# VHH binders against 5'-3' exonuclease (pol), part 36

Target 1, 302 residues: 5'-3' exonuclease (pol), of Buchnera aphidicola subsp. Baizongia pistaciae (q89ad1)
Amino acid sequence: MIIYKKNVNYLLIDGTSYLYRAYYAFLKFKNNFNKPCGAIYGMLNMLRSMLLKYPYSNIVVIFDSPQKTFRNELFIPYKKNRPKMPNDLKEQILPIHHIIKHIGIPIISIPHVEADDIIGTLATKLYKKKYFILISTNDKDLAQLVNIHIHVLIGTSNIVLDESKVKKKYGIIPKLIPDLLGLMGDNSDNIPGVPTVGKKTALILLKTFGSLENIYNNIEKIPKCLIKKAKTIYNNLHTYKKLAFLSQKLATIKTDINVNITTKKIKMLPPCTTEISNFFLHYKFYNWNKLLKQGLWLKNCK
Key: E = the ipSAE of ESMFold2; O = the ipSAE of OpenDDE; V2 = 0.75 times the mean of E and O plus 0.25 times the DockQ between their complexes.

## First folded at step 14 (VHH; framework vhh_6fv0_2)

Design n7 (from k6 with T50V P99A; at its last look DockQ between E and O 0.81; V2 from the best seeds 0.00; counts 0 for: pae E 2.9 > 2)
Fold by OpenDDE, look of step 14:
Structure n7 (fold): chain B 302 residues (1-302), chain A 124 residues (1-124)
Amino acid sequence: as target 1 above (302 residues)
Amino acid sequence: QVQLQESGGGLVQPGGSLRLSCAASGFTFDDYEMSWVRQAPEKGLEWVSVISYSGSTIYYKDSVKGRFTVSRDNAKNTLYLQMNSLKPEDAAQYYCARAWYFYDSSGTWEFDLRGQGTQVTVSS
C-alpha cells in the first residue's frame, strides 16, 4: 500500500517509466477495434490511482524525447543495449498525451533532454522553494535526488524512499549513488564503470574515502585496502580513471537544465469531462465512462 | 540539416480551398508526430492539428473540425493540410512543426522544430 503523505505538494511522475510499465502489464489488452490500447488503459489506471491517493498534490507528468541527448554525445554506447520502442506502443503516445491534457495534468517533454534531468531540475527548483516533492518512478537511479524534501516512490513496490531507506537499500547516501555507479557501472544504461570493480568493492572504497574524487586523491592507498584483488583494482582504477569519471557523469542526474518552468506553468487545470468522456467512448472504456458520468471516476468508490 | 519547408499557401475567396504541404529533411520523419500551427496578424501562435507517427491518430482544433484534414506520407517525408470551406478567420501564416510539445496551465504550445511558414489569405 502506498504511504499517503498529506504534505506532498508536488507529485512528479516519470511518464516514460509509467508508459513502459503499462504497456507490458496490458500487452494483451485489445479493444474491439483490434487496436492496441493497453498502454493507454494502463497509463490512465496508474494516473487515476495517483490522483486518488494524492488528491491535494499538484501532479506533473514528464516524458523523454526521441532526440539524442548530451549523454549520447559523451558516450556513443549509452543505452544502445535497449531495444527500440515497439510501434504499437509508439502509436499510443499521442492519445496518452491527449487524455492527460484533458484530465488537467501538465505534461513536460523537452527536446534533447531526458525525463530524469527534467525531474531533477524541477525537483531542485521546487525544493528551493521549500516544497515537499514526491517522485514516482520505477527507475531506482532517481534515488540520488532524495533528501529531506524529495522522496522517491517506487511504483511497483509501493515503497517510498527517504534518505534512511536509500542508505539501507544502496548501502550509501543518495548523493554518492552516481559515484557508486561510476565505479561499478550500470548495465541497464550501458554505463561501463571500472573493470573488475563490483558493487561490494565500490561500496568499501566509497565508505573508506568518501567520494570518487577522494578515492583518486588517495589512489596510492588502494593496494593496502582490505578488498579482494586490491592490486588489480588499483591498476584498473589508474588505467580507467577517465572512464570512471565519465561513468559518474553519465549516471549523474542534472539539476540545472535551463528550462523555463514556473509553479504557475505546472499548475493543474480542471478536467474537461466532455473530452474525457469522448475519449473513453472512443476506446470503449465504458465502465470508466459510467463512473465519470456519476462523478466517481476521480473519487474512491471502493 | 534538420529542416521543415511549407508550401501551398496563397489568396483564396471565402469558401475556397487550399492544400498545404510540408517537406521534412535531415531527420527520420516517421519517428515524429507532426503538427500544423498558425499565426494570424496581432495574434499569438495557435495549434491547428496534430497527427501521429503512422497517421492512425489525429486531433484538430475545434474551429477547423470538419473543414481541415491533416495527412502524411512517410515515404515522401511530407505532411499535408487540406483546407476546405475557408473563412476569413483562417487567414494566417501556417507552419508545420515537429510535434514534440510542452503543455502548461497557460495552454502554451512549444515545438522543437518549425518551418518558415506559408501565407494563407482569405479575402473576397
Scores: ipSAE 0.743, ipTM 0.886, lowest interface PAE 0.7, mean pLDDT 91
Fold by ESMFold2, look of step 14:
Structure n7 (fold): chain B 302 residues (1-302), chain A 124 residues (1-124)
Amino acid sequence: as target 1 above (302 residues)
Amino acid sequence: QVQLQESGGGLVQPGGSLRLSCAASGFTFDDYEMSWVRQAPEKGLEWVSVISYSGSTIYYKDSVKGRFTVSRDNAKNTLYLQMNSLKPEDAAQYYCARAWYFYDSSGTWEFDLRGQGTQVTVSS
């Protein structure tokens, strides 16, 4: 079976990305009281899928904090363009936390700390303890964390990205993803990059020089024949050097936040079947409750 | 200045009732889930209840379920805890709290804002 191929010890789930994916996948799904519960259903559906695929992995779900972070202090417009969470999604968060707890999955959210930095720090600590880690997220920026034993599952893909697959998919090795974003920026996080430098140009520069630092140390050697509007690109690189390195810093995931989370603290607990059943009955998930009572909700069907 | 201020504590006989209030100021109250937590002498913080930002979803610690009722009035920026059938085990300093962020394997709750608390004493 391919689900055991990597011997995944820890599965780190980007809970905020799962939450939004579940919400938008099930917008029409409502309970008997004509109130939206699609995020609850979708979140459970995705978590069940992960529990079945990785039955021996210790799963941890990480959520963003709504608080400002060091990136907001460093660059005020950071993530400013993101809309407020819809109210009907916001009402589903507490039930989602409740059911994840009773399934036995630990949740981590730290005030003033982004989920990416929690994931980066935790993955790095576990890697140093010789564990194999899988990160599940919608955020392609997490691919920068990939190494020999840290792998990433992006979006709805069934393909786990190792180092070679990150390079194939994104055009560069994982450790250079912050350099790529330093040049091209990231509209989703309102990271500016260098004006007029897009992905194609940024990849050419990084493949030629190997890093953002090396690009600037060799700025006179830019391959003008390979880059459209090379004079404009050269001038913008020169003019916006500080912005490039600020953007790189904003895009770099911290792996050293001061968080005292031990492996004991993130160990899964046995599921509380009674509480899960009460939850399913409350939300009228009757088919799932039937499967749970039969011992089939947490087992792969044939 | 963000602030939570609890009131309504006191001395009560076993089987008696108290109603705690928590006045919130300095933030948009109806954007946040709110909790009641308590601390008995020589013990750690114990979660009691949580209520969603609109009041539509409520969870209680098993030992208080059926005896305690949490509610909120978003127009008054106020959180309430109605405590009935009080037992000596319920005696504690009671705090209202905004948000929790950490659920380790022990079920520990952590909060980013907490009031000064109000004392509940239950005499035999």
Scores: ipSAE 0.412, ipTM 0.773, lowest interface PAE 2.9, mean pLDDT 84
ESMFold2 (binder alone), look of step 14: mean pLDDT 82; pTM 0.816

Design n8 (from k6 with T57Y L113V; at its last look DockQ between E and O 0.89; V2 from the best seeds 0.00; counts 0 for: pae E 4.4 > 2, grease 29.1 > 24.2, SAP .671 > .668)
Fold by ESMFold2, look of step 14:
Formats: sequence, structure tokens, C-alpha cells
Structure n8 (fold): chain B 302 residues (1-302), chain A 124 residues (1-124)
Amino acid sequence: as target 1 above (302 residues)
Amino acid sequence: QVQLQESGGGLVQPGGSLRLSCAASGFTFDDYEMSWVRQAPEKGLEWVSTISYSGSYIYYKDSVKGRFTVSRDNAKNTLYLQMNSLKPEDAAQYYCARPWYFYDSSGTWEFDVRGQGTQVTVSS
């Protein structure tokens, strides 16, 4: 794991995932003016941990935008089951962006584009340049991006998912995760899938035929002994073919978003220690301010 | 269609004051952070201030701290900039914008500028 830390060229952080994790971990934190500041504290705590663990990696934080995306145009119920961001979390976003800028970490947020698609596009571009990429996120569906140079940390786990670990976790290789979700759906994102097709059936079909497209090209060849309740499943596969491919499209992370993001634009900058210190004093993060003045809160970043 | 309409600019002497307004329509104003940006001749857009969706958090460019005050009235869908102790270097076309973050190596933020802006001129 130590060797892996040395090899990571880019660390792509799902900032929206980190916001929610920080917020719910520190709900009771309040500042001098009795205003909630737990998301600020928690976000800084997690980012500092990553800066210390990956001192030679170029760290980039990616946020969702509030705008509708192509997925909302394609399927109106997409993610509509998600509660709105709490108001007191929304209030903390601006201070968080402010301090991340002064730490020298680049932030990316693109109107009408989900963070997942920005991460997918950037990771793929960097992979093609032979860089090693680690993605840190709460969204386990980003595991579809995993290959020999792209790995994922999901949630609070310290276990980096490579290709083998993704197959163990999902039962299939990373590139087939969208096909799996195309069949079984995803309740968390309101992705419908095919009725009555769950994970077990979807995995059998994908292991047998290799892809969603091949399943449908060979639908008459599905062995009846492999699929419990084969009649119902055959009927639903036929009836809901359009929904299966729609679900696959919704679950597929784009890697070709048309944006001009170059390695120069995502390079970390030196921290502005004066502004960081002012921020820490404002929020009464006195222990962190002492560490900052001693050169111990941040290590060298390039 | 998203619209942002700036007003309140004018001529002022150094040390004078102006109050700018920005009327917003075509989107849910309460869901967005709002920024003031300005553009001097032959320069790019320069960030001035950003205010959180509720007004609870406010950040200013260092050169305007203590002189400028941003506020918002979400019931009226309006953003304000009170500018006091104006200096010749504050002269610019002022725009309100929704901030979209793309932090490049130069530290530049993207801003969703929609209006024609309002001119602030400072002369001795």
C-alpha cells in the first residue's frame, strides 16, 4: 500500500461525496457565531489526510453542478428520489471552495455535467498519457472506470480497488458494470433496469453472453436451466428492451466530455499560508493553525 | 431563459460611493451562490466578491475588503453591491454572475455572465 502511494500521479476526489460525508460526520459542530461548520472541518480533515498520504500526487477535487444534465433529459425520474441538499450544508460550500483554493488544490465543476463524467473523462485522458490515477468517491459505480492504471477508493475504506477487487465486489469485470445496472437497475439513482431481473440473474446472463448487446442478440439461446423462472424473465427482457438499454446509458460514465482540461490546468499550486492561517483562526481551528505555522499541517506539494 | 440585469453604475469622485443592483430571473435564485465580477479596459474578468445562497458567507477580493459590501434579497431575486471609498482602480464594467468553478493554474474562476453590466467610472 505504501508502494502504491508512491505510484499515484493523480488523485481525483469526488468533492460532493466528501461534502456529504463530512457534513453527516460532524453535525453538531458550530462556529463562534453558533453556525454549523462541521462540513468545513470534516472536509479539511479528509483533504489533509489525502495530502499527507499522497504528498507527490497531484490532487484535484471535482464537484457536481446544480444544473440538470443529459441524464435528466433522457429520463426525467433520474436521481429525483434524492433529497435536496440540506440548507446548512449548502451554506458551507462557499467557505470550503475558498479554503481549497488557498491550499492550492484545483477544483473542477462544469455546468450541466455530473462529477462522475468529469472524473471519467479526466481519468481516461490521464490514463492514455500513461499516468496512474486514484479516484476517491462514495459512488461505487465509478468502479466501472478501473483498469491497470485507474484504481478507486470507495467510501471510508482504505482498500484500493483494482480490477481483481472490483470483480470480487461486483461479480464481473469493471467494464460490464453499466451492463449489470442496465439489467438490474439502481434504486439509489432511480435507474429502472428490467423488472424481475435482479443481480443474480443479471450476473448469470452477463457471464454467459459477455454484454447486454450480446444477451439481446442471443436472447433465444438463453439456456432454460441457467435462469430460474425463465418464462417471466424472457417476457420481461423482450418487453423492456428499450428500458434495459436506457438504464445502461444512464449508468455509463462518459469519458469523452467535450471540455478543454489539460494537465497544465489541473496542476496544484503552492499553498497560501497566510490565507489558510486566517481561515483557521476565524473558525477557531487553533491546533491546526499551530501545525500550519510549524510546517506540519501541510507537507510539500508540487 | 436565465437573465441577470445590472444597474446602479455611474460617475463618482475618488472616495465616493455607489450601490449596484442585479435583478435575476429565469432560474431559482435561492439555489445559487452569486458573484460580482468586473472588467477594466483590455483586461479579463476579475472576481470581486461571492455570497452564499443565504447570504451567511461572503468573500471579497483583498483590494476591496472593508470598502465593498455584497448582499442579497432572495424575496426580490436581487443581488446588491455597496461600494464605498471608491478608487480609480475600481473603475470597470461590473457584472453579476453565477460562479462556476474551473480553477486553473492561474487561479481563474469561470463565471456565468449574462447581462451587459453597469459602468462604474471614478475620476478626480
Scores: ipSAE 0.326, ipTM 0.731, lowest interface PAE 4.4, mean pLDDT 85
Fold by OpenDDE, look of step 14:
Structure n8 (fold): chain B 302 residues (1-302), chain A 124 residues (1-124)
Amino acid sequence: as target 1 above (302 residues)
Amino acid sequence: QVQLQESGGGLVQPGGSLRLSCAASGFTFDDYEMSWVRQAPEKGLEWVSTISYSGSYIYYKDSVKGRFTVSRDNAKNTLYLQMNSLKPEDAAQYYCARPWYFYDSSGTWEFDVRGQGTQVTVSS
């Protein structure tokens, strides 16, 4: 079921997620000099789509930084299974920043801070001010941020996750997603979890006891639970208690990053049409340039 | 420790040329975009140029286009700024910097690391 929110005050875009999606979607795109430019095109295409879909929303694009974060310090294997960013993608980041700037969209990238934590922090701040926030990302882990004023748009699908959808998808409420990941792990980020504890077992335990902390407060009851290999699960929970909480911590998005991000600082600016046009011409985006000249590039072309 | 060290500044007459260098250490140089910024007396910090990690993309402040050329040698962990046709208004302390992209409503870019700077003076 597609849920569309028309009263989105802020649209927070996971720029890194968009970047990778764009890159792989347009891998064959090259300029006249045989230089890859697919990420640039794809990024602009997706951003334009968002601008058209949410014309009254303040859009912010958030990127990862190349620096190590606190998670790397806490757990060395964290995301070590991720391939390095391709050089031809990395090279396209500067042009992407350049054009986004001229479109008038604020960009946030903070050294030693993951984009997710910036998004979490900003969303929380805006939530406290009674704004409605939509997060656009391909990372399902951001669903932990979902509440009555924070929803998550997943991927290219028009599927918006609210609390009900999160419960349906994950089998648990948003705030317990880190607890779930603490138990079962997350292979995508190389978060270990507790050995032999899978999703099904983790969900049963969380539904029974309410939280990771409460599971451990009641750990002696685990052998009597109606779960597969209950005794083994008990032993592993006991043995790997530190690992479970570490995994939970790694999976928990921070909402209290110490950075001064105000509504004034993330306000969109009017687009610089001259620079945008120059950019389009440089990359031979002639159709877009035509639309821009007609005032239709940022408007719904019916 | 991350460190940037600028050199090559000095006194030059209007129309003259200088070449600035920046030696980087303590981080993987080719993983970062690099920038030149400058600060004139009684003025704020202003952006001059940014270069991508391999140098394929370069952007300049409008007032220096056609006169300044930024380049980098990743094998030497060094950033360069060739300044030609220097003008009195180019006189400033020049800094090498890693960009911190926090683009706010003021249109200002910030930087997480920058060197001590090198002084450029343009006088007849």
Scores: ipSAE 0.804, ipTM 0.909, lowest interface PAE 0.6, mean pLDDT 92
ESMFold2 (binder alone), look of step 14: mean pLDDT 78; pTM 0.777

## First folded at step 15 (VHH; framework vhh_6fv0_2)

Design p1 (at its last look DockQ between E and O 0.71; V2 from the best seeds 0.00; counts 0 for: pae E 2.8 > 2)
Fold by OpenDDE, look of step 15:
Structure p1 (fold): chain B 302 residues (1-302), chain A 125 residues (1-125)
Amino acid sequence: as target 1 above (302 residues)
Amino acid sequence: QVQLQESGGGLVQPGGSLRLSCAASGFTFDDYEMSWVRQAPEKGLEWVSTISYSGSTIYYKDSVKGRFTVSRDNAKNTLYLQMNSLKPEDAAQYYCARGWVYYDSSGTWEYFDLRGQGTQVTVSS
């Protein structure tokens, strides 16, 4: 088992990302239980994997809230392209929270706040305390948070993004990822960006001028840049300046959410074996229950 | 206006029963888990029960298991708490909350964003 770093102090899990991954991964998952449980099973499987891989890390799971956020207010089309959560997944949310809690993993879900902003804020706070933070997510946009003490784990894989890898992957340093997305947009989140500005053009501009702001400070130079359709790009940048910065703002993970998140609140607790067992039995996860009874399911848990 | 309004509280003798109701308005009721919480005098907020959006999943505080029953009628945008075999220690202001809450011996995790004004439950001989 390849462990990235033994000294990961905190493992921040994008629960929403895990949830959807679990749901789709186990869509065809069938056991002898007639209620939807694929997402539950998948979520637990992934969490167990993380518990085993990072036995000395404090694990925190962060979820989105169903409520609208400031981004929805800023830009109505934000994430409107995403399908509504299926009912069969929706039914699994409460059980998932329940079991995670009884496993002893702290959960953070804040109304009207996206998980990413919670993660960003928490990671920043922990970073300031000189902790090493690993963020586990399938959302590559969280790479903007990467620094010497904050790395991003791609899902449950062994692929970890540090600054160098982020630069290699995106072609730009982590802190400029929002700028990049401000220019080129993000279809996943329905962030528009600047029309006709693609990734390549955006990267060239950012590399040339250093930031979105500086691009606009030097907008007169754009027609002379070695980019395709430079004149068109110039015109669009000029026309859609507000949209570019709005897009940047939408793509920027907040690191200063005004929430009272203390280290005490994110401390792992001892697992409640009885509740976990009841849960497993309820969902007919008999193999896991057997392992639990043998003390093997949470073998590496604190 | 987003609102929760509790009702049904009152004075009962030990062993008595009450049925609390919570009327929700201003939001899509069946999109949310709902919870009951309570606060006794000079005590903190205490989780009582949580019910999923469809009612398919329900959790209770251990001390109320077997005595309290949470339910919901999504067509009426109403949450219910049937309280049987009431004890003096059940006396509290009961609140309806939008969202889910978990409670164990290690603490309370609150994940609701809306709470009603509450209804008073008094248990006295």
Scores: ipSAE 0.237, ipTM 0.653, lowest interface PAE 2.4, mean pLDDT 90
Fold by ESMFold2, look of step 15:
Structure p1 (fold): chain B 302 residues (1-302), chain A 125 residues (1-125)
Amino acid sequence: as target 1 above (302 residues)
Amino acid sequence: QVQLQESGGGLVQPGGSLRLSCAASGFTFDDYEMSWVRQAPEKGLEWVSTISYSGSTIYYKDSVKGRFTVSRDNAKNTLYLQMNSLKPEDAAQYYCARGWVYYDSSGTWEYFDLRGQGTQVTVSS
């Protein structure tokens, strides 16, 4: 019996979710010129934490782009309820990209491709090469990618989600998360789902029938005692069948994006200590510059 | 329809100057970082400069620092590259691009949104 112990070979970071978390955590953080730099500081703080926690992992940061994707073509209201990025956050993006590059962490952002689909594609390719992957994100939908060697950290939790923990936390196995969202929808992404079908009803139906497809193949077998308001739910499932499958498709993360991202392109490089020091001095991060000079700020930088 | 149209290229002598323009249309110009990239004959694509949304932050490739100046006029939806003290090695097809572009030492490609045909800069006596 061979036990495959967890060792994280690749850490895939949802950079856009980190960016927003850093920004809102440090809204009042300013440099000597009274300019907002909280997203810069917060992003670096979170990345440093990951570098220290996973010193042998190859870390990659993935960012969204603002361009339309296939999901906008399929469903025009997709993500239309999202607010515009604040101007003072937008201004911090270029410095953030600059410093991440000089730390030696590769960045990926592809026009017309969502970060989730880049992460899904990379994680799947690396999994097929027998690597162990950890995904760090605020997006719960990425839990659908979890398998024996792909695990997820969601939000500020320090609990790494494997298959069993995804089932405990969300009530369903990872591969059925798109089916769950196909039924219940997702307000944050403006994914409609089936009217009147909430999380509780959707979980009961999926646990009973095994998939969205099987629910519809057995729609006449939905017993009234299994779900509340069974007549209303039956009518809405029937009326909104196309919407359910559209919602499932919108919620399904692509794992086969046709772009040439090789393992060389996602490999960390040695940091450029001079550029990092100049950056820290520019933003008045003097305590970090001291740690950098002592070799205590960066993984494997001596 | 997103369009980026480069102009202002031409033939100059060594030590001369050119000003390139990139006219943008079909999108909200001040929502994007903008970059200049160039490609010489028989050579790969080379990053030149990136400018932030408002123009408050600018990064240059080391070989052009002090000679090239990037600017943008968000009211006119136009990106500029002022090139001074031109050298023969600056001869290339110049493109503007939406977003940031970093060519790292590993040869990895950082994806960007390139839409224009570029404008040719030739440096000869």
Scores: ipSAE 0.436, ipTM 0.775, lowest interface PAE 2.8, mean pLDDT 84
ESMFold2 (binder alone), look of step 15: mean pLDDT 78; pTM 0.789

Design p2 (at its last look DockQ between E and O 0.10; V2 from the best seeds 0.00; counts 0 for: pae O 6.9 > 2, placed apart)
Fold by OpenDDE, look of step 15:
Structure p2 (fold): chain B 302 residues (1-302), chain A 125 residues (1-125)
Amino acid sequence: as target 1 above (302 residues)
Amino acid sequence: QVQLQESGGGLVQPGGSLRLSCAASGFTFDDYEMSWVRQAPEKGLEWVSTISYSGSTIYYKDSVKGRFTVSRDNAKNTLYLQMNSLKPEDAAQYYCARGWYFYDSSGTWETFDLRGQGTQVTVSS
């Protein structure tokens, strides 16, 4: 069921998140095309869904670059636990970029900049212009960006995280998510956090003291806190102070990337139906081609 | 062997014309969009043009619009770049690239996976 969100001015799509989701969702996807195309199909399917659900929104797709980022320089183990992109997925990247362009959706990918930071920066800029921004991603860390004008859509679902929902989900307000992750770590990104500090402890500390910084400003009070193994936690916080702040920094999405991205630059363009059709035919997406020819594939699009 | 081979470069006077060719081999040419990129001395790689699989969609760098024309002959596995009204600032090593080269006001990134050895274009009076 398509739910229209007319109040969403901009839909920022975490393309990398979509890409991997599509790839794994359609690993067994088989058609008459001998080249890998599961990720392509999945990506298009997801994007089409968004186009239909948010017909009045300006959609932007943001991708990671393969280059190292400042986080890799800060912390070598950062995301090292993640497998390399499979070759069969890698081969699908270029076609995906191609088709997205021809659909008319602006793509942003900046060397040495993570998609999250681009999203954060762009969302912040748009927020300042009083736009309402919806970020579509499967990465929960982007919840830190949530405010009155920035919400997070969980993937292609209908679940939207506002401030209240973020608080409910994480137990803390959006802006403290990096602090939380600084304390407890993030295994997904191989962010270490402070040893023995789990989510519960981290939440208690943050609720008590208000921030990571304030926790450390009041570190002598930790042994008296009503937390399990308070003395151990105190010792570890003290010992791994640098690591905690490093972890926080790693977990903090940048909102001030020095890139010249304006609303004009991220404007959607009219779709090139000819190339879309050629693309569909090339990959043997005949059903979609039929819909396209009938004017139904991009129905509700601008 | 998968390869791209550029040709047609040379020395021309300002206002002159050149036609570059790129011969593709070792892969299905019409499976790929193609791009022209160039690199001037002491400058980074610069996007010039991209043409889609069928040639139905074409993109140009703003500075070359109206002067350069990209085309392709899929039957001959060849990409072309007609360069008219050449300027000194057009002087560069020109490369044929397999795939899309994204260039916009927000940034530039490479998405092609194959590039030729290039052909030198010199513009001098």
Scores: ipSAE 0.016, ipTM 0.354, lowest interface PAE 6.9, mean pLDDT 88
Fold by ESMFold2, look of step 15:
Structure p2 (fold): chain B 302 residues (1-302), chain A 125 residues (1-125)
Amino acid sequence: as target 1 above (302 residues)
Amino acid sequence: QVQLQESGGGLVQPGGSLRLSCAASGFTFDDYEMSWVRQAPEKGLEWVSTISYSGSTIYYKDSVKGRFTVSRDNAKNTLYLQMNSLKPEDAAQYYCARGWYFYDSSGTWETFDLRGQGTQVTVSS
């Protein structure tokens, strides 16, 4: 097979980020029985869009597990600032899993493993086989995975980020995103970073020294750097070295988790049109059922 | 420590009924979709049913629809499987599992983090 830059072989979808985006975008969407189904509708809408745009790609949806991970063991406050999943969203998850399987899209979720690490591992294994991978997510941290074979779509953007676009958008190359977060932290995941070191300072340090490791190997040069409050930053870097490397470790996506994921498990299956139609009728998605029966809901519906 | 304890298996005649229970401890039970899976000797795991967090949504393997009923009591941290009209093909070791991973063509349940020891269901003619 000839693999071109625009020919995406695998599309890896961060299912948890899609779930939340769909839920909050359609918060007031309800069926005829006044029951919330906005996450179901929104998730299907986004997945259909991807199926139509990437008709030759194998699409895989990856979900987080509710269990604790190694990051919770390393740093108890990790992600503890995240709100609990709303109950009406929780109840939409099983129907969402059900319809995704009947569409023929494989789902992966591994106990005690974050979706990011599954995505990172799977993308890495696939690019070593010379496949081109697109990752779709709301999580900016996944941009660290970008290379010549792995690109990302973040949020609602229609712009596919390659290495150069990641550097332009975030100020550093993809591989240094964990180093950036090791310095500045990440409030959304409760990753601490180094006190007083924000994004601007962290970018200057990384552009000057090349990596978190090199910053610390050259720490005595920092007071002579032309950065704001260089002495205070030097003192905090020195004092909080362990916290910087802990934060880097928390922010680093694993690419080598021990999983038995065969190519068969990530290959799309033919859709079960009867079950999709029954699902649409159950949730009163009548326009979509009409499109399905006309062969217009899925491009290659079998 | 996460624990799942299956019980209620036994020997029944074809057409008979059994009610399996799965007592859960060591985790927040209603944060998880729960599944029943079964394994005949020298065979792989076979998905039977999955029930949502509150019990409001349930899916069954086609071959057990209308005969099996899954339920949960979140106040008692217990999952149930009522099996009616049992057939010799239903004979297996039955496990409860945390998770939602439906049957794929390979029959793999790699998304589950823990299984109990199971309870044996034997159907003799």
Scores: ipSAE 0.394, ipTM 0.753, lowest interface PAE 3.1, mean pLDDT 84
ESMFold2 (binder alone), look of step 15: mean pLDDT 78; pTM 0.781

